# Designs tried in a protein design chat: VH-VL binders against q9nrl2r1430to1533. Part 299

Target 1, 104 residues: q9nrl2r1430to1533
Amino acid sequence: GGVHELSAFEQLVVELVRHDDSWPFLKLVSKIQVPDYYDIIKKPIALNIIREKVNKCEYKLASEFIDDIELMFSNCFEYNPRNTSEAKAGTRLQAFFHIQAQKL
Below, E stands for the ipSAE of ESMFold2; O stands for the ipSAE of OpenDDE; V2 stands for 0.75 times the mean of E and O plus 0.25 times the DockQ between their complexes.

## First folded at step 21 (VH-VL)

Design m8o (framework fv_erenumab)
Fold by ESMFold2-Fast, scan of step 21:
Structure m8o (fold): chain C 104 residues (1-104), chain A 121 residues (1-121), chain B 110 residues (1-110)
Amino acid sequence: as target 1 above (104 residues)
Amino acid sequence: QVQLVESGGGVVQPGRSLRLSCAASGFTFSSYAMHWVRQAPGKGLEWVAVISYSGKDKYSVDSVKGRFTISRDNSKNTLFLQMNSLRAEDTAVYYCARKPSYSRATYFDPWGQGTTVTVSS
Amino acid sequence: QSVLTQPPSVSAAPGQKVTISCSGSSSNIGNEFVSWYQQLPGTAPKLLIYENNRRPSGIPDRFSGSKSGTSTTLGITGLQTGDEADYYCATWDDSLDAYVFGGGTKLTVL
């Protein structure tokens, strides 16, 4: 059930945060650092926000957790050209996530 | 060849206004956020303002907020800095600089040659 | 109060190696990419290093960058008289919500 799923979500978020390719995803993008970001990305999210939602038991279904992680990657690929360090890190971290998420 | 060329600097008395221009060539100007960075005589570099590639979003350092306005004209490949109510502490060389609009980018390349603003009574 | 701290000067002889340090905190260097700039007397700054350790096209491999924790260093080997300049580190500070530059280091080759 629910308790087991929330424990699994926390474990997976911790593994994502510790991954070498997590750096583009650790916190929300600043509108002053990147003034165009919020004109393009309408549903911003980051690992710190997802972890907070896990800790507050805001995910009722595993699909809701997976959707937020996928939104995070989708935002990265929408904003960043494919040849950037951000997009390359996102591609590798997303592949790692897909392997780990098979256990959810 | 990618170039940025500033103009509009000069010597003015406190309280006066100047408008700086930065003409861009050799790249797709509308794809980059643009910045103004200044350097007081004998001092280091200080970030002043940024504008999004669309021109919709603008931010400036608190010390110039309400006095300086950054703007751009993508059809003319030109960046502007309108400087009102100038103060002695605004005396500096003003550089325009390009920054890539990537979600974690923190570098400037290229820079213009700079234009000198001297505020003196 | 400087957000990023650099030594004011460094010197070495032609052909030698120098390292210029830049110290910050967890709100800037610790969590953000760092860039380095060279400013020759009377000229505009020029990008030397971006994303901690990458060189733009045209910058020789004598220039290198590295980052460890809340500090970053610029390394220059095979020093030439043409390397005499001011060097600046730069990054983003997430607590101040602003771009920040180091105070600059004057390199003298004598």
Scores: ipSAE 0.703, ipTM 0.886, lowest interface PAE 0.9, mean pLDDT 92

Design m8p (framework fv_erenumab)
Fold by ESMFold2-Fast, scan of step 21:
Structure m8p (fold): chain C 104 residues (1-104), chain A 121 residues (1-121), chain B 110 residues (1-110)
Amino acid sequence: as target 1 above (104 residues)
Amino acid sequence: QVQLVESGGGVVQPGRSLRLSCAASGFTFSSYAMHWVRQAPGKGLEWVAVISYSGKDKYSVDSVKGRFTISRDNSKNTLFLQMNSLRAEDTAVYYCARKPSYSRATYFDPWGQGTTVTVSS
Amino acid sequence: QSVLTQPPSVSAAPGQKVTISCSGSSSNIGNEFVSWYQQLPGTAPKLLIYENNYRPSGIPDRFSGSKSGTSTTLGITGLQTGDEADYYCATWDDSLDAYVFGGGTKLTVL
């Protein structure tokens, strides 16, 4: 709850953004760059959207924040084959997230 | 062998139309978004248009929007570019190209050999 | 000028090494993978390097790529006369919402 949870969400998003493996997740996939993406991925999300939701106090529970981060990783693994640079970065960043999320 | 072969280029007068074709072989054509890239004589490469694997989503650069239409026939493994109201500035070699279906891929492979379009009065 | 800046020409002798630079910004090279293409006279572009430093099957290890910040470099060692071509860098630009190519560099092997 409250101010303490929002501060923790801000810190965690900053740590994710700074991580070397954040590059597939920093912003939404462009519909022009990858026109097939939105036919497959029905709930697109990215770290910039999650950060904005944190700053606007749109997460009322830690579980809602965690669900959005996990959706981001789930989308990555659904769209990208496991041998891609995207899927490998997602695997490492998700492991880092699980360690950091213990603080929530 | 993965291959793309363009056809349909030629010499036309301003204001006329051409339809380019790109025949694909050696891969599952219906699983890939496809691109058109052009190159004016003595100039560099310019991305023109993309179409999704289903043909549902299409995007083109502003300079050709409303004049060029990208389409595909997955049953014939063929990509098309319908070019209407052609201008001298559209004179170029037109290449079709495949891009990997990865969320952050920024490279094209393979490329076709190109087909030449000359718009001349 | 193009969004990605390359020198218009470079030259070196057979057996020597050259580097071709490509400079962009945070909206393109700084945030995205870069690819490099070789275009021999009268032919289609051929992929040399993808995802900054990987080579497709069939490209010799004389060709290498590297990226630092908002710039990328194509390296060619053991130059051969058959390497005379135009070389293009390419990436995605977030601000333009488009694929962008460098202006091209003409390599001459003297």
Scores: ipSAE 0.721, ipTM 0.894, lowest interface PAE 0.9, mean pLDDT 92

Design m9a (framework fv_erenumab)
Fold by ESMFold2-Fast, scan of step 21:
Structure m9a (fold): chain C 104 residues (1-104), chain A 121 residues (1-121), chain B 110 residues (1-110)
Amino acid sequence: as target 1 above (104 residues)
Amino acid sequence: QVQLVESGGGVVQPGRSLRLSCAASGFTFSSYAMHWVRQAPGKGLEWVAVISYSGKDKYSVDSVKGRFTISRDNSKNTLFLQMNSLRAEDTAVYYCARKPSYSRATYFDPWGQGTTVTVSS
Amino acid sequence: QSVLTQPPSVSAAPGQKVTISCSGSSSNIGNEFVSWYQQLPGTAPKLLIYENNKRPSGIPDRFSGSKSGTSTTLGITGLQTGDEADYYCGTWDDSLDAYVFGGGTKLTVL
């Protein structure tokens, strides 16, 4: 692990942020914008939070990093109906993630 | 057909109160957060307040905070705006509006026809 | 003033095309979906465009939206006298933690 894995996590999260379908995931949902969100989603997360955790060396295992990314997608699919732009973006970004995560 | 119909507007003196109502029909009212948006004469649109589908969470712009209270009665499909300590600056057409329950939605549809509030002596 | 900047007025002849601009920042248009509303004199606002470029059912294809960076535009082709209205852009602002609207553009069809 260690240094090489954290560099790989940073590279992957940067690629996710730059992806055209990252827009639903860049930052946490505002409770004022969507007051019902936190009644449904109990473990909120976003790419900015995951990137901060990578930079603070909070991921000790690749599985912990992957779990946080998967939680992010799971939250999207739980809150948003399948026919929404959010859910469609999540489906495409998750597929991209699964391909890139093979390198971890 | 999805509809929102506002009522309760009128002409009042500064410092008085009005309660606005918005009757919803044609959709499951209890599944949506609801909003109030106002428009002063000859001016643009200003978002005022939102209430969650359950009614537990409420937020409003600073200029009306402590004076206006948003509430709802899901059993009657009705949204309310209690307006206390009215000021001349509150003179506007008040619209209720629905926003989709999506995590990144930023649009309102439908809108009610509006109810006019005039604060003047 | 409004955090989203629109020209106060635009005008064109029947059958022509106009574009109405709306300029914001990274805390609003740059990060969020944009919507456009038409307000005919004496009526409530009506949704024309949502999610940057999508039309609700019943809105003709002569109305279009686009977004680039921190700006968005509403395009109207084949102008009709019935298009005389105020047009507003709208979105969410992360810094203000509030929904925001442009100052409005009055379209005159001469």
Scores: ipSAE 0.744, ipTM 0.902, lowest interface PAE 0.7, mean pLDDT 93

Design m9b (framework fv_erenumab; at its last look DockQ between E and O 0.78; V2 from the best seeds 0.79)
Fold by OpenDDE, look of step 22:
Structure m9b (fold): chain C 104 residues (1-104), chain A 121 residues (1-121), chain B 110 residues (1-110)
Amino acid sequence: as target 1 above (104 residues)
Amino acid sequence: QVQLVESGGGVVQPGRSLRLSCAASGFTFSSYAMHWVRQAPGKGLEWVAVISYSGKDKYSVDSVKGRFTISRDNSKNTLFLQMNSLRAEDTAVYYCARKPSYSRATYFDPWGQGTTVTVSS
Amino acid sequence: QSVLTQPPSVSAAPGQKVTISCSGSSSNIGNEFVSWYQQLPGTAPKLLIYENNKRPSGIPDRFSGSKSGTSTTLGITGLQTGDEADYYCQTWDDSLDAYVFGGGTKLTVL
């Protein structure tokens, strides 16, 4: 159960990272690059952070893993207007994620 | 139309101070992060400093840390650069520039016309 | 010397096509959007291209941008005398945690 779930999480993170639309989500936003980001986003998260949590077996439930991924997208849509490349990429990647997450 | 107008440049001796201003118009100034970029005579462009829309967060290039301070007055639509302990290598045209959106896409538009700072003994 | 490498100069005759290269690394161009600026003599830089290949309003389609790997290229077709200027590439560098510019390229119209 737990080992299989961990493997599934790892695989899904790998697939997300390799996706063409993952570029806004690979790492945490730089405070210098976007100085107002953390004034708006209170729970920052990125795929590298989620990957680390998976590797450390911090996710006991699939719902916890899914919640972090959804938070990542939520942050993107909260900060970026809909017409931005980031938001568009997020929309596509989230759709991909939702399809893959059905296998969990 | 969106416009940025720098002022405050001049000729000063090393060790002196100078305060640059950038007057913004044609857009909601308080909604944008603002930057300073400089260009030494006959040289390329160098990023200097950034300040968030609220003024709460500010950062600068290492070569000016401890000497330059970026600030803003949103009530007056004005960006500032306080330059202390000026050095010869600070000689440049100083441009203020807007980060056009809240997006992670980082480019500058528009730029002011620039104000010249000359540091010489 | 600059984080991003540009040729110091390029030249061509009116009506011709020119390309200006900008080479970086995985910590900048490889992972970030690139912008290009035109600086006419004695003037401030003007945004020419953003997000690798997008043109701001008012920029003619003679100007184009492309990105591949850790390099980007500015293309100018139908070269005009008024295009004589310095051109700079710009992006973000994750390693330096800073905005970075190329060294600039002087375009001469023969």
Scores: ipSAE 0.828, ipTM 0.938, lowest interface PAE 0.5, mean pLDDT 96
Fold by ESMFold2-Fast, scan of step 21:
Structure m9b (fold): chain C 104 residues (1-104), chain A 121 residues (1-121), chain B 110 residues (1-110)
Amino acid sequence: as target 1 above (104 residues)
Amino acid sequence: QVQLVESGGGVVQPGRSLRLSCAASGFTFSSYAMHWVRQAPGKGLEWVAVISYSGKDKYSVDSVKGRFTISRDNSKNTLFLQMNSLRAEDTAVYYCARKPSYSRATYFDPWGQGTTVTVSS
Amino acid sequence: QSVLTQPPSVSAAPGQKVTISCSGSSSNIGNEFVSWYQQLPGTAPKLLIYENNKRPSGIPDRFSGSKSGTSTTLGITGLQTGDEADYYCQTWDDSLDAYVFGGGTKLTVL
């Protein structure tokens, strides 16, 4: 790790945010909109939180960054049935992430 | 098949209380968050409250907070709205509605037929 | 005023096409799925469009939805007298932490 690694994390998060399938992941799920969400999902996370952690240099290792992104996808698939728009977007965005993560 | 039937509406004086019921059938009631939506005479729709499938988490709009309480009895497939300290502006048809528990879902389907609450001085 | 803005009324002749607009902001339509409901006189609202452009089973393809930026439109082609109703757009507002509805549009088929 160094400044090049931090720049790579920021670039990847920006690419994820700009992806058409990022919409389920941009912000935390509202407890009012989906009151059951936090009874099922114990470690909520979203791209805005991950981006903030990158900007504050809170990821010491690439594996920590990757783990947070994978947790985000895992939460999506745990909560949403496979036939939902959320799960389909998550599947496509996760595939995109795995390709881009090779740059790390 | 899937049905929601509201009851409990009526004409009441300001400051009084009323309890609405919504009887659900044709689906697994305990697997869905349930909502109350109201419509004042000649006006649009206004979301009122939501309750989680277990009944543990409840939220309502600020205009009714502290006066209205949403609750449910999963053993009886019934949703409730306890309305205290009623005001003239609470006059409306009250609908119960189901929303799917997807992380970004915003739509309601089905809706009940509605029950009319008239608060008159 | 409603958080989501709709024209109060629209009118068209039988067989024509009409579009009903709904304008919001980045805290609602810009970032959330939009739904449309049809309310026939004296009846409960019926889901017409969900997730911006999807139709529930039983809704004919004459009804369509679209979303662009912070606005959404309901399109109705081949207008029939039975389409006379109030139409409401609806979404979630993340600044208000509430579901919000448009003020409604009365469609008259003359």
Scores: ipSAE 0.784, ipTM 0.913, lowest interface PAE 0.7, mean pLDDT 93
Fold by ESMFold2, look of step 22:
Structure m9b (fold): chain C 104 residues (1-104), chain A 121 residues (1-121), chain B 110 residues (1-110)
Amino acid sequence: as target 1 above (104 residues)
Amino acid sequence: QVQLVESGGGVVQPGRSLRLSCAASGFTFSSYAMHWVRQAPGKGLEWVAVISYSGKDKYSVDSVKGRFTISRDNSKNTLFLQMNSLRAEDTAVYYCARKPSYSRATYFDPWGQGTTVTVSS
Amino acid sequence: QSVLTQPPSVSAAPGQKVTISCSGSSSNIGNEFVSWYQQLPGTAPKLLIYENNKRPSGIPDRFSGSKSGTSTTLGITGLQTGDEADYYCQTWDDSLDAYVFGGGTKLTVL
């Protein structure tokens, strides 16, 4: 929607990127580093992609933006066992996101 | 006990071919991407190739691309490296190594004991 | 030349502390987990440190890892003769799309 809502999406993405637990989510997983990733994860997404979609005004509703962020976490939990550093970081960042998202 | 055991090394002339094997035990082999890493005599470690757990996706360092082919047989818990058009600079100890399957994992554990390939005339 | 730079050698007496440095860039150490391997003479590398500062089961806490900026450091306290080995840092390099290793550091226990 409007300019205020776009500012809120941008601010939330900036806060996610600044969070210490953002490291698994900043960019797409490399297929050479993790060659099996894209056999399992069919809708890959990362914070850099989400930020670009905000910049291009591709989100018309807050729900669309929230869905992409939740997809990002869902991919992490689907691919990574819960005891991994990636999944633990995802759990902590998702909790932070839920607090911040209440402002949308 | 998680174990990787390489075999198939030897002395070959330049231009010839050799196939390395790595037998895996003590873990679910088909759940891991597998790697080859080599070490030339008196030198450091160089990553060579990776294969996805299904065997469908394969990547290798530029210096061996087109000459080496990584493959696996999950029914036999075995990793392979087919080395064609061997050159003197391919002389090394070849290790197979396991990487955790996690989305940002960067480390290898365990390593095999290595098998020695010597390319000389 | 190695993408990651390590000193070629370090030495210390039994019981002392030694540190081994490893220098990289923002495309590798700066933004990726680093690991360290011990290679005893005539043997395969063994994982010593992963995810910058974590130890696998069976690695004593006298081995430690740290990372600052684009550099990482392996620390060994209570040095023992059995620690004589080559030590390698390793990570992923996002610009090269490859796993990269340091050139190795030979530790001598005097």
Scores: ipSAE 0.757, ipTM 0.899, lowest interface PAE 0.8, mean pLDDT 93
ESMFold2 (binder alone), look of step 22: mean pLDDT 93; pTM 0.947

Design m9c (framework fv_erenumab; at its last look DockQ between E and O 0.92; V2 from the best seeds 0.81)
Fold by ESMFold2-Fast, scan of step 21:
Structure m9c (fold): chain C 104 residues (1-104), chain A 121 residues (1-121), chain B 110 residues (1-110)
Amino acid sequence: as target 1 above (104 residues)
Amino acid sequence: QVQLVESGGGVVQPGRSLRLSCAASGFTFSSYAMHWVRQAPGKGLEWVAVISYSGKDKYSVDSVKGRFTISRDNSKNTLFLQMNSLRAEDTAVYYCARKPSYSRATYFDPWGQGTTVTVSS
Amino acid sequence: QSVLTQPPSVSAAPGQKVTISCSGSSSNIGNEFVSWYQQLPGTAPKLLIYENNKRPSGIPDRFSGSKSGTSTTLGITGLQTGDEADYYCSTWDDSLDAYVFGGGTKLTVL
């Protein structure tokens, strides 16, 4: 085929997925692996879900996309104590996201 | 000192029932999900079941589903495994273990000393 | 065979270094943190390594872990007779929706 133009949201999600600190965020937390997670986190989300929403053109505004990414970080900080590898990775990835989101 | 102490193991005939207990001390038991892991004689480790901190959510491996029930009593700091319809293949040392309440944690610490269950006819 | 593959045994002399391998797939080691456990005869498993390469308090730095792709290794330097034990790798498996353990490796110090 031809050259296909990717949306800004798709490009940013791909950059987040490829970042070294994306590992806590790539997929939803398993209810069997962590049965306590869904008692604390009421709106679970992960990069695979966000990427699927981008590919289905479900984000009408940049603010909707940004809200889902921020929800993902908020969930991480709510569930995980600040001294965990998850919270530290979340802090670094969120800072990276804020820099990249300025392009939106 | 953080400790887990199992009890209730023994020798039983196939088809019978046995209830294991795990007494926790030295930490806030009610704040942690708890697990059972077993080890057949001369074999490796096999994860069996998990229970949430509240006791609301419970999961077990398919090989014991419908026969084993994990439960807990937070007022007594005690974890239980009710084992019904026991089979020869259930013969193992049963360990209780704690896992950190982090979203991606995959390790167990501490472990109990284990209690031995032998199913023989 | 277990979903995580370890050699059944390894041997080395006192003072030497040994490495124990553990191979999995993208549904387990490739996606998840890996831990390692030491089991001395007649005792419960003891956590040696967590989150691929971290040691709990009280574990000497002779024990190290590493992960690359779908494989992980446990390294032990300065081998001592007290290191004779079974060693198990472990992680979560997304396809099985379960915690999994390697088959175990018996370390003999000759």
Scores: ipSAE 0.780, ipTM 0.908, lowest interface PAE 0.7, mean pLDDT 92
Fold by OpenDDE, look of step 22:
Structure m9c (fold): chain C 104 residues (1-104), chain A 121 residues (1-121), chain B 110 residues (1-110)
Amino acid sequence: as target 1 above (104 residues)
Amino acid sequence: QVQLVESGGGVVQPGRSLRLSCAASGFTFSSYAMHWVRQAPGKGLEWVAVISYSGKDKYSVDSVKGRFTISRDNSKNTLFLQMNSLRAEDTAVYYCARKPSYSRATYFDPWGQGTTVTVSS
Amino acid sequence: QSVLTQPPSVSAAPGQKVTISCSGSSSNIGNEFVSWYQQLPGTAPKLLIYENNKRPSGIPDRFSGSKSGTSTTLGITGLQTGDEADYYCSTWDDSLDAYVFGGGTKLTVL
């Protein structure tokens, strides 16, 4: 049910945040640090935002939760070349996520 | 080779204006955010301003807000810093610097040779 | 005074190893990549280390960077006379929403 799904989402976000490769995704990119970012990325998202949505029970379906996580990775790969530390971290974290998401 | 060359520095009295330029070559200038960093005589480095690749977004340190304006002309591969209402504490070598376009990049490379601005009565 | 704290000066003889520390907080070094710059006398800063421990092309492996917690360290082995310069650590500060630098360390080769 909904309570179980919420708990599962919450737990998965905790695991993602604690992962060594979560550093590119913990928070939104600063507009001052990377002023080009929001000219390219139109739907910015980060793990802290996703965590808040989970806490507020905004995800009614697992697919909605998964879509936001995938969007987060998509944004990373869209902005960062494949050989960057950000993209490499994203690749590893996404693989981890895909394994954990099968339990949802 | 990637190169940045600053110009426009000089000696001015307080309250006056000065416009710095930075000529870029050896890379696609319009693809990079550009920065100004300054260094007062005998002091450390201080970040001053940033401008996005398109010039649409600009930000600066609080101490120069309302007085300094960063801009760029991508057709001429040139970065600018318009400095108005100059103060003695603005005296410094001004460097233009390129920032890599990564979401968590925190470094500048390369730097120009710098241009000296001296504000004195 | 600077957001990042460096020792004002360090010194060693040629061939020796030196380390330069840079201390910050969770809002900067703790959460962000650190870079180091070398500034030879009368010249512009030059990128020495980026992303905590990576060397740009042309930087010899005598230079190394490491990060732990809210601090970072620049290591220089086989010290040469030409290494005499000012060294600056730098990173992004989330609380200030700005790029920050250390106060700089003057390295003297004895």
Scores: ipSAE 0.851, ipTM 0.943, lowest interface PAE 0.5, mean pLDDT 96
Fold by ESMFold2, look of step 22:
Structure m9c (fold): chain C 104 residues (1-104), chain A 121 residues (1-121), chain B 110 residues (1-110)
Amino acid sequence: as target 1 above (104 residues)
Amino acid sequence: QVQLVESGGGVVQPGRSLRLSCAASGFTFSSYAMHWVRQAPGKGLEWVAVISYSGKDKYSVDSVKGRFTISRDNSKNTLFLQMNSLRAEDTAVYYCARKPSYSRATYFDPWGQGTTVTVSS
Amino acid sequence: QSVLTQPPSVSAAPGQKVTISCSGSSSNIGNEFVSWYQQLPGTAPKLLIYENNKRPSGIPDRFSGSKSGTSTTLGITGLQTGDEADYYCSTWDDSLDAYVFGGGTKLTVL
């Protein structure tokens, strides 16, 4: 990861956070709100954590950044039934991400 | 067809213990997190406790922590609330309630009809 | 005192409409789904609205919900005497790490 890629990651994360369908992904699921979540989802991740990793230059490769974003969506689809508002938001945001990621 | 039926309420003196039960039917009980919500006379609703569908993880509000223990027996489709060291402020109708299994579910459906706990001397 | 603020009471004549407001913050209504419950005297709460504006099966369309910013409203049209009840908004609160309910609104149909 070069400096250009890190600034592109920053811009992409900003675009994801601004998107109307980002609401399920802004922060980690509360274990009190959903006490069984972390028994099922072993690698939790959210946009605030990804943003912090970008800010701290923790991604060495673009693939590592993309993997964290895709993990975020995969967790959503693994935990939430397809007919839920969360899974529908995930589908729409993932489609948006795929379009924006081609700009990288 | 889905039903939650509470029992075990009563009148007790402060410092005593009481155990509430909630019998579930008409759904796969072991697939849902379960909750207790209480309502003091003439007051609003207060969330009390949650237990994960396996029974492994339990959480309660600070005001009852260390005194109340939520538990479940999935083989008997039954939810429990063990209430120790009861205080006058615990006087309420206690409802068991089911929450949908997904990450942002913030509603309860169904509720039981409630069981009344009165703590007085 | 509840972190979700509702008016203590509202009233209107049969056939009219009312709205019941519920005000919160970014730690609850601003970032979480809201639900509404009807509670008749001596009975359990009954779900009226979930996910801000959705009705469960069996709830008539004269009940509606909306959300804007950190506030939500329950709308009831065609008021009937059987609608006299307490109404509660509810959501999750991130800062308290708890489910929260509004203080309740007593609806009187006169």
Scores: ipSAE 0.700, ipTM 0.886, lowest interface PAE 1.0, mean pLDDT 92
ESMFold2 (binder alone), look of step 22: mean pLDDT 92; pTM 0.940

Design m9d (framework fv_erenumab)
Fold by ESMFold2-Fast, scan of step 21:
Order: structure tokens, then sequence, then C-alpha cells
Structure m9d (fold): chain C 104 residues (1-104), chain A 121 residues (1-121), chain B 110 residues (1-110)
């Protein structure tokens, strides 16, 4: 609850969006660009969707917000092999997120 | 050696149909999404269609929607392009190409040698 | 018209260096990976560069790629007569929901 927590979520999403390694996570994966994605990934999510949920006050608990961010990283590692640019960006951004989330 | 070999091109009159094939070898065909790309005589490259590795998801450019259908037979390691209601502007060399197995990969490798389709009266 | 803009031709002497530009927008080059292809006369395109600056196995290091903002360049050093070809850039386009190619650049080695 409350405006302070919502402001904190918005600030953290903005920090993630501004990070150099955010490029795989900014928007939902296009089903035309990656036609197999939605057959494999059951719960797709991206930073633009998470930011919209924050702005609409859809997160009631900090844990719900954190779960959505972690789902985003989990999807990345499930779809993309370890040696890909996406997986490497995801690893670095997730580490950054864990440091920033300590402020939550 | 990874190879793609196209066939099925020819000369056909407007309004007729052709079915192109692309035979894949040297890799696990069933693990890759596949593309069709064309090139009109003396012109540049134009992306046409993509199909998922399972064959369930198919997408094509607006100019060929409703006329062209991409499909595949993983048991035969073969990609197809069914071209109906052919128009003069469909005249081109048609290449098949493999999509990388990664989410935001935007490149084509390898390419087949191409098969020529000429639509003329 | 081509969504990605390339010069129609470039030329240089054997042993020299040449750069081929490719300009797009935020919906393609600005936010997506770029790849480059070489097409020798009468042959299929061949991948030269992927993910902006990476080379496939078998492509010599005299071919390089770079990206800045909404533009990308293909660099070729130590030019050889066998480099005479058409060169194409390519990227995904978010607004069109399609893969797009540049118009192509014909390289002539003097």
Amino acid sequence: as target 1 above (104 residues)
Amino acid sequence: QVQLVESGGGVVQPGRSLRLSCAASGFTFSSYAMHWVRQAPGKGLEWVAVISYSGKDKYSVDSVKGRFTISRDNSKNTLFLQMNSLRAEDTAVYYCARKPSYSRATYFDPWGQGTTVTVSS
Amino acid sequence: QSVLTQPPSVSAAPGQKVTISCSGSSSNIGNEFVSWYQQLPGTAPKLLIYENNKRPSGIPDRFSGSKSGTSTTLGITGLQTGDEADYYCAAWDDSLDAYVFGGGTKLTVL
C-alpha cells in the first residue's frame, strides 16, 4: 500500500528501462518476429506492461510487483539459450534489479 | 554441411498457381523457424513470410496475404510456399532462409540458391 | 520506398577501405539488431554481419559492422576485386511488424 510504494515501483521500472541491458524487455515479443515464443512461454510480460500495471494501481503488494519482474527474467532464460545476447542482457539486468529491489 | 535447396519455380500466366519447395539438410530442421524472401529482377530483397518450427504459426506480408500460404513438413525436412492468384509483380527469385533459434534474432542464415518464378502473359 | 536507406553505389580501389551506410528510424535500426548481406552477381545473399557487429564463422575480420542511433555502417578493409557485389542491411521493424531490407548498395572495386 500507498502512494509511496507506487512511486517506488515507478522509479524502479524507470531505472530498469534506462539500463543498457533493457532492450529485450521493453515490449512484448512480437509473434511475427518470434513465431514460436507464445507456444513456449505461458505468461508473457514486459516492462511496458508492468509499468502500465503500476500506473493503474494494479499491484496491491510489493511481492506482486517483484513476482512480475522475476517472471519477465524467468521467461527470458526459459526461451533463450545461455550464450545468447538476450540471456546475457537478462543476467546483468536481473543482478541490477536485485540490488535496486533492496530499496523496496 | 548445412544446406537449403529450392525448387518448383517456372513460367506461369497471371492468375495461375505454383508451389515452391525448400529441402533442408545438415541441421535439425524441426528446431528452426523458416523464411521466404524474394527478389524481383534487378531489384532488392523483400521479406515474404515466416513459419514457426512446429508449423502452427504463420505470417506473411500484406501484399501476398490470402494468396500465398507458407507451410512445412518436418518429417520430410521440407518448407513450402503455395502461391495462388499470381500477378506480374510476383515475378522474382524466391529464397528460403533459416531463422536463428533466439527470441530477438533478426537475421537470415543460411540461404538457399533460389528458384525463379516468372509471371507473364 | 525502402524503409532502410542505402547509397545506390560506392567504389574504391583494391587495398583501400570503404564504408557503406544504412539509415533507418527508431522503429527499426534504433531499437533492433542489424544484419548485413553480400550478394555476388548471380548468387544467393550471404550473411556477413549479425547483431550489429558479429561475424559468422568463415567471414574475415576485414568485414565489420557498427551501429549508432538509427544508422549502421558496414566497413570493408583491404578491398579485393572479389568483393564486387550488392550489399544489403536488414532489421526488424516494430511499427510495420515485418523484416525490412535496405535498397542495396553496388560496390565496384576500381
Scores: ipSAE 0.650, ipTM 0.863, lowest interface PAE 1.1, mean pLDDT 91

